# Ledger of designs, part 15: VH-VL binders against PAX-interacting protein 1 (PAXIP1)

Target 1, 90 residues: PAX-interacting protein 1 (PAXIP1), of Bos taurus (Bovine) (a0jna8r94to183)
Amino acid sequence: ESCQIFFGITACLSQVSPEDRSALWAMLTFHGGGCQLNLNRKCTHLVVPEPKGEKYECALRRASIKIVTPDWVLDCISEKTRKDEALYHP
Short names: E, the ipSAE of ESMFold2; O, the ipSAE of OpenDDE; V2, 0.75 times the mean of E and O plus 0.25 times the DockQ between their complexes.

## First folded at step 15 (VH-VL; framework fv_emicizumab_arm2)

Design w2 (from v4 with heavy chain G53Y D102S; at its last look DockQ between E and O 0.63; V2 from the best seeds 0.00; counts 0 for: pae E 3.8 > 2)
Fold by ESMFold2, look of step 15:
Structure w2 (fold): chain C 90 residues (1-90), chain A 123 residues (1-123), chain B 107 residues (1-107)
Amino acid sequence: as target 1 above (90 residues)
Amino acid sequence: QVQLVESGGGLVQPGGSLRLSCAASGFTFSRYAIQWVRQAPGKGLEWVSSISYSGGSTYYRREVKGRFTISRDNSKNTLYLQMNSLRAEDTAVYYCAKEGYSFPDWPDAFDIWGQGTLVTVSS
Amino acid sequence: DIQMTQSPSSLSASVGDRVTITCKASQDISEYLAWYQQKPGQAPELLIYDASNLETGVPDRFSGSRYGTDFTLTISSLQPEDIATYYCQQYDNLPLTFGGGTKVEIK
């Protein structure tokens, strides 16, 4: 009973431990989302715990990319709905 | 003060050559892709050439390819445009402009422009 | 090549008027559209990047929007200092291309 909460999203994960990265990757992809290694124009989201770093600064400039903490992924799944990304900015 | 300053424009006969320079200051030049854009008198803006932040990739509009060469020297914070086999149609003000924040595979708008340097190709 | 069809070519409006300039791209360019202002005798200056993001220092009366391949620059209340030619430019794909420009004058 896969939920498609993340249908249409492509996430880049940054600044998370290898364990957290694997877990977040699985959560996103199981619920219909995509993940990738690099930040580029295909991405819709950057998942980053802290407001710093090269990927974060690039994403800040881009209207097309939403920046969220890992809590966004967790809360979307827990509540079975896509939460407003603006509430999860690092 | 983030700034780009063009130089090297002037009057040149058809078939001649000219080298434009664009001096950068107030930012880390080597992080940004840079462009040349030209504007013929009384006309609109026309992209001429682009160079990646490292200088590893160069791009040209078809009408200048083979005649113009864009290059950069990151140690001198300077962009160049070597223009050979100049034609009357190349008469324009030439601007250099930088991308706002260059990231591989992610293009950006031109946030800083120089004042321009006039190139006139005439007898 | 991606054609940027900009309209109108010129317009004349009164101080305080709402002014709208449009660009249509010949193919999808995502949000990679900039608006530049060029005042008489000056170099272009960036107003809007990524279709709708206001560049630092640009007055709030300027805004940009996108619907598919249709892009709009709006000046909510035209001021005397807004006399300029405005250009859209796509930066999604090479060759980079500009719209033909819109000359804005005060009547």
Scores: ipSAE 0.131, ipTM 0.747, lowest interface PAE 3.8, mean pLDDT 90
Fold by OpenDDE, look of step 15:
Structure w2 (fold): chain C 90 residues (1-90), chain A 123 residues (1-123), chain B 107 residues (1-107)
Amino acid sequence: as target 1 above (90 residues)
Amino acid sequence: QVQLVESGGGLVQPGGSLRLSCAASGFTFSRYAIQWVRQAPGKGLEWVSSISYSGGSTYYRREVKGRFTISRDNSKNTLYLQMNSLRAEDTAVYYCAKEGYSFPDWPDAFDIWGQGTLVTVSS
Amino acid sequence: DIQMTQSPSSLSASVGDRVTITCKASQDISEYLAWYQQKPGQAPELLIYDASNLETGVPDRFSGSRYGTDFTLTISSLQPEDIATYYCQQYDNLPLTFGGGTKVEIK
């Protein structure tokens, strides 16, 4: 049974390659999170490798959305704990 | 310089028709939902109608449903409001206003407003 | 429809005074509340979005806060150029609705 590290998290993936998107999607969902391509009010996190794109600009305006790089997802899983999102802002 | 410029206002008799236009510039028009908001003389702001970025979705306040039609031509960067069966209570300055972000597809605050165009419905 | 009850309808204060305007939503609208400033003879301008986020270019003396369905716009130190009517607006659900407005004047 996988650790539910991402319970309660709904992540939007942006500016990632199809291969990376698939991998991140699998990792997030496997560990109890949700994923979607569209950014909307259900999203708690925006996962983006670089600070660019329309979704990034939008998320900057929304206090309810935390913006993190893909490394956040990886580090959370590797250390089996939810890392501080602020340390992973692109 | 992002801006919206309304036009088409004027004096019209009750039961008459008028078509407002809102010309947009300085931003990618097709990416944003646009609103019509009106303000009767000496009164507050009142939302009238909204249209999605693509024009696929339109919304109206109850009092104007069936009489007003919002539309847009993204190739011309122009928003329209066709107003039919006008009533005295429709007298107002009509503003067009863009949402701050319409991508994502949820409502947002209106970050840019036009100068407004006056519509007067009177006998 | 979501009702936005704004108070007071008008106020007069001195330069440098702390000014507070309140809007109460008839139901939960989350943080989807904006404040607009409309100076005489002009179109409205966005001040605050998402209840507490200051729009770019807006002076720091403006701030917004939320307590459940109660929203507050605060001007920490009223300036002459702040003479205007202020409106709150919810964009949680259609139809979009505005508060009744608060006319702010200088003594």
Scores: ipSAE 0.286, ipTM 0.822, lowest interface PAE 2.4, mean pLDDT 94
ESMFold2 (binder alone), look of step 15: mean pLDDT 93; pTM 0.951

Design w3 (from v4 with light chain N53Y; at its last look DockQ between E and O 0.84; V2 from the best seeds 0.00; counts 0 for: pae E 4.3 > 2)
Fold by OpenDDE, look of step 15:
Structure w3 (fold): chain C 90 residues (1-90), chain A 123 residues (1-123), chain B 107 residues (1-107)
Amino acid sequence: as target 1 above (90 residues)
Amino acid sequence: QVQLVESGGGLVQPGGSLRLSCAASGFTFSRYAIQWVRQAPGKGLEWVSSISGSGGSTYYRREVKGRFTISRDNSKNTLYLQMNSLRAEDTAVYYCAKEGYDFPDWPDAFDIWGQGTLVTVSS
Amino acid sequence: DIQMTQSPSSLSASVGDRVTITCKASQDISEYLAWYQQKPGQAPELLIYDASYLETGVPDRFSGSRYGTDFTLTISSLQPEDIATYYCQQYDNLPLTFGGGTKVEIK
């Protein structure tokens, strides 16, 4: 029943609180995406609230990884469409 | 400000040994995998060996495996290449080169290179 | 091992010319391909990483593209300072392998 907004997405969560991490994990998974804590080549997205941290620095050098704030996840769900990641760069 | 400086090259006879060093500065050494790349005179680039940031993982090209040993001392910001049983075909300028970031099973392009040190193996 | 077939081995062009260098991977390497520039008597320098991303400080006349296992380095307007040998390199899998190089000269 849920819209598979995040189909094909594998998100790495970084620099988020445990509470926010759990919520984002649930939202991503519920809407057809994958989620993981480690950043690797399977990741398509890095979700990070601020432009900092080792994972952020690494993702900047990876063409295959789009960097977005948690608001990207929320807005995609609320509008039932995948938003342009470029608008959500931290 | 980020810099790699190789040393230890020289002339050595076949079957001899040589130890190269690569001194790093300007970055957090232990966070990056580093490799040795060599270039024979007038020839192209050839990957030789890699070591992870922690030093826990090492990799070698087939032709040097068992003869060369890559290692690092993160407390000294220094990379090493111990070369034993040297052969004429090992003659080359040896570069150390830094990867972008060190993540498990995630090699990266080499964003910083040293100026190289020449190793000549000849009788 | 993954073979990188680079072509041409050498080329000569005029200042302002569009120059293209190609590397073909023997298997799928995704976007994990870098291009390096090596000027005479110097160490290589990174130009492009992940097939199409320009390294910081590199002039935007350099660009990289990918089509499957075919990779292309393009210099939109060749400059005298671009005289060098260029190499592609895959970092998808070990052993890391380079193309044979392309020597670029100015007419």
Scores: ipSAE 0.482, ipTM 0.872, lowest interface PAE 1.5, mean pLDDT 95
Fold by ESMFold2, look of step 15:
Structure w3 (fold): chain C 90 residues (1-90), chain A 123 residues (1-123), chain B 107 residues (1-107)
Amino acid sequence: as target 1 above (90 residues)
Amino acid sequence: QVQLVESGGGLVQPGGSLRLSCAASGFTFSRYAIQWVRQAPGKGLEWVSSISGSGGSTYYRREVKGRFTISRDNSKNTLYLQMNSLRAEDTAVYYCAKEGYDFPDWPDAFDIWGQGTLVTVSS
Amino acid sequence: DIQMTQSPSSLSASVGDRVTITCKASQDISEYLAWYQQKPGQAPELLIYDASYLETGVPDRFSGSRYGTDFTLTISSLQPEDIATYYCQQYDNLPLTFGGGTKVEIK
């Protein structure tokens, strides 16, 4: 049994309500991931509900950043496995 | 329309000085790092200097450090290169080039280049 | 300094040929490599960023790839307007460095 679904990831959370941010932050960190509010080289993922904004446009140009909607986090936990990020592009 | 336009090139004697300008338009100038890149006639591209969007950080290739000064005036959307103690090896077309986004600790490729201005250092 | 070794220094090919240009970095630079096209008498223009992403407005016959520290620019079907010198450039660390360039001409 392992709670390490998000091992090795560092997620930047963008454009989410304070309540949703707290919930997503807790979900990611409880399952082995890291979180931050700023997008930089340390990030592996941008979690963003809509395909717009400065962080989204920056991440779109960066192969090292996977862009996903918040549903990716929820579905990974619900199905107890890391889902393919390509299926969750906003 | 996003563009960069260099000016201030010309003929100068060794040991002389010259000030290059790069006028920017069509984007929020203060958000972007800008570079000077030079190309000697018939030769390849060579990075010269860079400056952060705020102007707070400047960087130089070793061969020009102490002789060249990069600066910017964000209120005028203008980048400058002050070149002192010029040498024959400084003869080149000088381009200014813009990074895609000035994001903290994340350099980017040069998405927009000016047409260049020729600097000739000759006796 | 990160050395970018670009090859070949020049090549000639026929219209329609597949053209391949390579750059090797002297150390790991991750994906932080750009390809530029410089047509005769003009300024360089960005073709590829982050090793493999096509800049807006660049024809899709251009592509980039990375294998470790080896980077490749490919023109799938050379066109007359592709006569230019091509440069790779790393932007992982200072000083920023360019490859020596590859002059592409038509036989």
Scores: ipSAE 0.051, ipTM 0.727, lowest interface PAE 4.3, mean pLDDT 90
ESMFold2 (binder alone), look of step 15: mean pLDDT 93; pTM 0.950

Design w4 (from v4 with light chain S30Y; at its last look DockQ between E and O 0.85; V2 from the best seeds 0.00; counts 0 for: pae E 2.8 > 2)
Fold by OpenDDE, look of step 15:
Structure w4 (fold): chain C 90 residues (1-90), chain A 123 residues (1-123), chain B 107 residues (1-107)
Amino acid sequence: as target 1 above (90 residues)
Amino acid sequence: QVQLVESGGGLVQPGGSLRLSCAASGFTFSRYAIQWVRQAPGKGLEWVSSISGSGGSTYYRREVKGRFTISRDNSKNTLYLQMNSLRAEDTAVYYCAKEGYDFPDWPDAFDIWGQGTLVTVSS
Amino acid sequence: DIQMTQSPSSLSASVGDRVTITCKASQDIYEYLAWYQQKPGQAPELLIYDASNLETGVPDRFSGSRYGTDFTLTISSLQPEDIATYYCQQYDNLPLTFGGGTKVEIK
């Protein structure tokens, strides 16, 4: 049974390839999180590989949204714990 | 460099009409929702109307609904407010204000304001 | 409609004083609250958005905080250039609504 590492998290994926997007989507949802392509008020996290794009700029203006690289998702899963998002800012 | 400039204000009699304009520059106009906010002399700020970046969605405060029409011409980077059946209580400085970001169903604070244009409704 | 009750309506303080302005929302608006500064004869300017995020160019002496539906704008050390009327605004739901304003003067 999967660990619910991402419980309560709704992640928006941005500027990731279709292949990576699918993989991240699967990982997030498998471990109890939500995932969506559109950035809105429901999002708790923005997953983006580089600090650019409209969604990134928007998320910077939202205190409630944490911005992390895809490595955050991977490391959380590999270590079976939620890592500090601040260490994964693009 | 981002700028909004209102125009079209003036003196008008009750029941009259007036059309305000707001010229935008320094940003991609169509990507942002724009607001009209008014301020009666010596009074506070009051939201009047909003329009989405595309112009597909418009919103009004109850007191101006049916009398005011907000619109925009994105090819001209211009916002409009058509005001009909004007009343004394519509007297105010009218500001246009840009939202910080325009996302569906996600209003934002107004990060850029124009200098305002005065509308006086008096007999 | 969401009512924003702002207090006080006016205050006078000395240079260097700590000043606090409060807005209470009639319902939960989450963090979707902005603070504006309007100096005499000028248009409003955005100070803070999302309750606590300082707009670019705003001095560090300004800060915003939220506790439930209570929002506070704080000026840690009032300066002469801070003479203005301050407004809170919610953008959680339409119609967008402002507080009544707080006129800040220097003694």
Scores: ipSAE 0.441, ipTM 0.864, lowest interface PAE 1.6, mean pLDDT 94
Fold by ESMFold2, look of step 15:
Structure w4 (fold): chain C 90 residues (1-90), chain A 123 residues (1-123), chain B 107 residues (1-107)
Amino acid sequence: as target 1 above (90 residues)
Amino acid sequence: QVQLVESGGGLVQPGGSLRLSCAASGFTFSRYAIQWVRQAPGKGLEWVSSISGSGGSTYYRREVKGRFTISRDNSKNTLYLQMNSLRAEDTAVYYCAKEGYDFPDWPDAFDIWGQGTLVTVSS
Amino acid sequence: DIQMTQSPSSLSASVGDRVTITCKASQDIYEYLAWYQQKPGQAPELLIYDASNLETGVPDRFSGSRYGTDFTLTISSLQPEDIATYYCQQYDNLPLTFGGGTKVEIK
């Protein structure tokens, strides 16, 4: 089983509707990841649909944060592997 | 475009008081944490105090705690440092400096500095 | 308090030389280290943040690196306009602390 796809990941979900946030949260946590709404040093990923906003700009300055669109989460699950985050930059 | 300008420095006697101002322009002032950093003549840089973008959190180095008060007026885009009970060792050029963003648990480097204002404390 | 031990305190080099300045933190500060350049009579200016990222407008002859708690600023080919004092600064934990500075001069 591929429950560990997101092992070690702490994702910040930003600019996503409440419904999409709940779905993404469930997907990430079911597959071994963590989620939060606040962007801070504990995060490894920022999930945003578009390249704008204060969290996006902050994350862009930080090498420790990978920035991805929600499609990254969906494709990782569908293909049962962690996809290269660079291909999913908004 | 982005600019910080300090003022209010001068000569004071030990035990006196002085209020420094830092006028900000060219950015959304309330979004950013701001610092006071000082440099004694011929010496290195020393952090003095910090204030969050909202003004809700303030921090001080031990040697100035209780004597200095950092504050900001976001409606006037101005940072202040009230310095009371001044001592000779407070003599320095005082800079204000801006962080990139005010995010919890994630301080940033100081990307914009003012030109400084000289405070001299002597009899 | 996190002590930042910067070395050397001064150096003299020729135009075109590779110059290396180091800072050592007394505890882990992760990547949260900045390098500043201060020319005589001027305010400091940010060169590098998060140990290795160049600030906008900084020439690419400047670079930063990190190995554990050891941080290095490198100028790949020293230019006359690089004469200044350089400071490292940690921003991982309060109080924020600076290295003692490195004065760079041309021979």
Scores: ipSAE 0.293, ipTM 0.806, lowest interface PAE 2.8, mean pLDDT 92
ESMFold2 (binder alone), look of step 15: mean pLDDT 92; pTM 0.949

Design w5 (from v4 with heavy chain R61A R62D F103Y; at its last look DockQ between E and O 0.81; V2 from the best seeds 0.00; counts 0 for: pae E 3.3 > 2)
Fold by OpenDDE, look of step 15:
Structure w5 (fold): chain C 90 residues (1-90), chain A 123 residues (1-123), chain B 107 residues (1-107)
Amino acid sequence: as target 1 above (90 residues)
Amino acid sequence: QVQLVESGGGLVQPGGSLRLSCAASGFTFSRYAIQWVRQAPGKGLEWVSSISGSGGSTYYADEVKGRFTISRDNSKNTLYLQMNSLRAEDTAVYYCAKEGYDYPDWPDAFDIWGQGTLVTVSS
Amino acid sequence: DIQMTQSPSSLSASVGDRVTITCKASQDISEYLAWYQQKPGQAPELLIYDASNLETGVPDRFSGSRYGTDFTLTISSLQPEDIATYYCQQYDNLPLTFGGGTKVEIK
């Protein structure tokens, strides 16, 4: 019944605390998205609170990967619409 | 100031051997996979061989398998290509090329190339 | 092996012209396609990676696009310094393979 806001999205979480990681995982999955810990070719988004880490550096060089902060996930859900990822770059 | 410099090219007879070197500078050598790419005179680019940053994985084009050996010495920031049983069709400028970014199991385009070294195989 | 069919093999255009080079992959390679520029007597230089990402320092008159297995390099306004042979390359799977090249000349 939940909005499929994240349909077609596979998000990788990086530099996120265990508590936040679990919450983000649940939110993404509940709203039709995929989530994984490893960054690979299947990922469409990298969720990272700060612009650092190996995954962040990799994603910067991948045109197909959107880099967003956790706030992107939260705002998309709260407003029931997919927000522009560019506004949520760490 | 990232740079690759090939050396070791020259004239060799068919069946002979030659060892190419590629000296790297300006980046953390061991973090990047490095390639050999060759170009026959007046022809296009052809991938020859690849080696992972650690040197633990090596890959070869079918045309050179069993004859060429790629290796690296990360303490010397140097890539090598040992070429044995050389053939006329191996005549080419040999380039070493660095991947743009190293990430496990995620190859990248070649962002830095050397100027190449010419290998001529002729009787 | 993944075949990269590049076309045309050569072209001649005027300064300021829009130039288009195409590469077709024999199978799905996702976005893992690069374009290189090789000027006469020089080593190749990276222009585009991941199909459409412009390498740092490359003029924005260069662009790359993808439609399925069809890839296009576009020079929006050809300049004299763009005289070169251009190559596409897939890095989706080994062996890495290049297109046959496109020689670009100025009329």
Scores: ipSAE 0.493, ipTM 0.875, lowest interface PAE 1.4, mean pLDDT 95
Fold by ESMFold2, look of step 15:
Structure w5 (fold): chain C 90 residues (1-90), chain A 123 residues (1-123), chain B 107 residues (1-107)
Amino acid sequence: as target 1 above (90 residues)
Amino acid sequence: QVQLVESGGGLVQPGGSLRLSCAASGFTFSRYAIQWVRQAPGKGLEWVSSISGSGGSTYYADEVKGRFTISRDNSKNTLYLQMNSLRAEDTAVYYCAKEGYDYPDWPDAFDIWGQGTLVTVSS
Amino acid sequence: DIQMTQSPSSLSASVGDRVTITCKASQDISEYLAWYQQKPGQAPELLIYDASNLETGVPDRFSGSRYGTDFTLTISSLQPEDIATYYCQQYDNLPLTFGGGTKVEIK
């Protein structure tokens, strides 16, 4: 049955290969989340593998955005629970 | 060393014109929206005008629409405010200020301000 | 236009006192509110953005909070260098608007 691990989440994907982007997008949306390529005020999360770049620097300034590596998405699904984002800061 | 420096203020009679300049240094000027904010002597702060980093979008307070024109020259790292048809109520210190980050559709607070330049409109 | 109602207009407090300044927006502005400090004869300086985030270099005795359309700037222990006028400003919608200011003095 459907798992709503990512309910209420709108994730921006950044700095990932097209293949990884497609996989992460499917994972987030299949488990109840939203996903987009642009960072804006509707986002709750930035998914980025490295602590650099325009989107990363913008997200650091905004308390409303949690910054995580792609492993956060994978581990949430693998463990069937929403993991603490602070453990996955790049 | 991020800095904004205003110039061009002075005494002018009602109906006159002035052009203010704001020289920017220490940051990539073309990436940031810049504002003009004014403060009448002994009074509070009032937003006047904004311009996008590229210069493609401009915005004005109702009190100055049609009289003031904001512009920028990104090759000279300089912001301008052309003020026409000046009135006594335009008397103020004029500040330029930059947003902390010019990210599309995500306004930001003004993180760096210039020292201000005084405009006095009096007969 | 979004009206920002700031109170009090002025206050006097002793060094070490907790100081609270409030700002009420006439409509929802989400968290898009800044607090500025303006010392006499100087330009304003950003203290807090997005209602509660301290700007780099601002002492941690300053804090901001939001409850609905009510916003609060708190100075946990007033210092002599905090003598200034404080302004709130919303940046959710044009025209950008400021509160009327709060003048803080040491008594």
Scores: ipSAE 0.186, ipTM 0.773, lowest interface PAE 3.3, mean pLDDT 91
ESMFold2 (binder alone), look of step 15: mean pLDDT 92; pTM 0.948

Design w6 (from v4 with heavy chain T28R; at its last look DockQ between E and O 0.88; V2 from the best seeds 0.00; counts 0 for: pae E 3.0 > 2)
Fold by ESMFold2, look of step 15:
Structure w6 (fold): chain C 90 residues (1-90), chain A 123 residues (1-123), chain B 107 residues (1-107)
Amino acid sequence: as target 1 above (90 residues)
Amino acid sequence: QVQLVESGGGLVQPGGSLRLSCAASGFRFSRYAIQWVRQAPGKGLEWVSSISGSGGSTYYRREVKGRFTISRDNSKNTLYLQMNSLRAEDTAVYYCAKEGYDFPDWPDAFDIWGQGTLVTVSS
Amino acid sequence: DIQMTQSPSSLSASVGDRVTITCKASQDISEYLAWYQQKPGQAPELLIYDASNLETGVPDRFSGSRYGTDFTLTISSLQPEDIATYYCQQYDNLPLTFGGGTKVEIK
């Protein structure tokens, strides 16, 4: 019954309100993903609404990090599949 | 606009001491790890020492540990290398080089280099 | 210590030629490899970081690739201003180590 949409994903959330952060965190972890506040080499994704800020600039430099808007998380869940991250670049 | 400028090189006798400085400008110095890299005349590049953005962590190649001390003064945007007990094999051009953004446990390449300062150790 | 074996030690090529320089790490270093260009009498400059990412302002004739512990710098069409010595450098583990360098000349 439980879908593991975000298996293997470790997401860092940036520039979201406390409410949105809590919601996104719950969505990622409920669907099998990991989540953290710090951006580091353990992350696979940076979730950020706008293409600016320290974490965004760092992630843009590192090929190992996929950068997506919060809509990526929402759409993956609603469509029950991992969407292509490239379509969600801020 | 972003630049690093080394100074303090010169001729010294074996066993002598020398203090190198690296002046930084055009970027937020305290946010970046900085390195010393040396190059003996006609030879390749060799990493010497690193210091974190805050100055809280320092690292040295084995051959200089105990003789060289890296430090920084973030209020003056200046990096230092104190070199004691100098040997002939320490003869090189010494570069300071800026690491990219200083994230913990996430090392980066050296994106900005100074012009270098020559240290010659001979009797 | 991680040894970086760089080859060739020197090469000579014509303007417009494709030039390939290789660097082999003695153990896995993931993507944490940089390529630097050092023109005669100058400081090194960063060309490529994280194995394949082109540094801002570097001409797009430069590219980097990785296969396991084997890394390649390619100049797709050699230009006169590319006369330099090229170094690879790993930054995965301390001590940080460089390859021995590749001197590139124009015929």
Scores: ipSAE 0.246, ipTM 0.780, lowest interface PAE 3.0, mean pLDDT 91
Fold by OpenDDE, look of step 15:
Structure w6 (fold): chain C 90 residues (1-90), chain A 123 residues (1-123), chain B 107 residues (1-107)
Amino acid sequence: as target 1 above (90 residues)
Amino acid sequence: QVQLVESGGGLVQPGGSLRLSCAASGFRFSRYAIQWVRQAPGKGLEWVSSISGSGGSTYYRREVKGRFTISRDNSKNTLYLQMNSLRAEDTAVYYCAKEGYDFPDWPDAFDIWGQGTLVTVSS
Amino acid sequence: DIQMTQSPSSLSASVGDRVTITCKASQDISEYLAWYQQKPGQAPELLIYDASNLETGVPDRFSGSRYGTDFTLTISSLQPEDIATYYCQQYDNLPLTFGGGTKVEIK
């Protein structure tokens, strides 16, 4: 029933609180995406609230990883469409 | 000012041993995988060995396996290459090179290189 | 092992010329390809990583591209300070392997 908005997406969550991490994990997974704590080659997205941290610095070097704030996840779900990640860069 | 400085090169006879060192500064040493890359005189670059940030994983090119040992002392910010049973074909400038980032199962390009140290194996 | 076939082995061009160096991987290495510049008597320096990303401080005249297993380093306008040997390197899988190098000279 749920819209598979995040199909094909594997998101790494960084610099988020445990509560927010759990919520984002649930939302991403529920809508067809994957989620993990470690940043590796499987990741397509890095979800980070602020432009800081080692994972952020690493992701900046990887063209294959799109960096977005948690608002990207929320807005995608709210509007039932995948938003342009570039608009959600921290 | 991230920097790598190799030392320990020199002249050695075939079958001899030599220990190279690479002193690192300007970054969190234990966070990065480090490589040894060599270059024979007038030749191209050749990967020799790698070690993970923690030192828990080591890798070697086939031709040096069993003869060379890569190690690191993170408390001293130093990388080592113990070379035993040296052969003429091991003659080269040996560079240590730092990976850009060290993540599990995610090798990276070598963003910082030392100046190299020359190893000459000759009778 | 992954073989990196680099061409040409050497080239000579004039200042301002467009220079292209190619590297072909024997198998799919994704985007895990770096280009290095080694000037005479110096250690290599990273130019490009992940096939197309310029390292910090590298002039804009350098660029990298990928098409499948074919990789290209381009110097849009060759400068005298670009005299060097260039190497490609894959870091997709061990053992890490380099191309044979391309010596670039100025006419």
Scores: ipSAE 0.413, ipTM 0.856, lowest interface PAE 2.0, mean pLDDT 94
ESMFold2 (binder alone), look of step 15: mean pLDDT 92; pTM 0.947

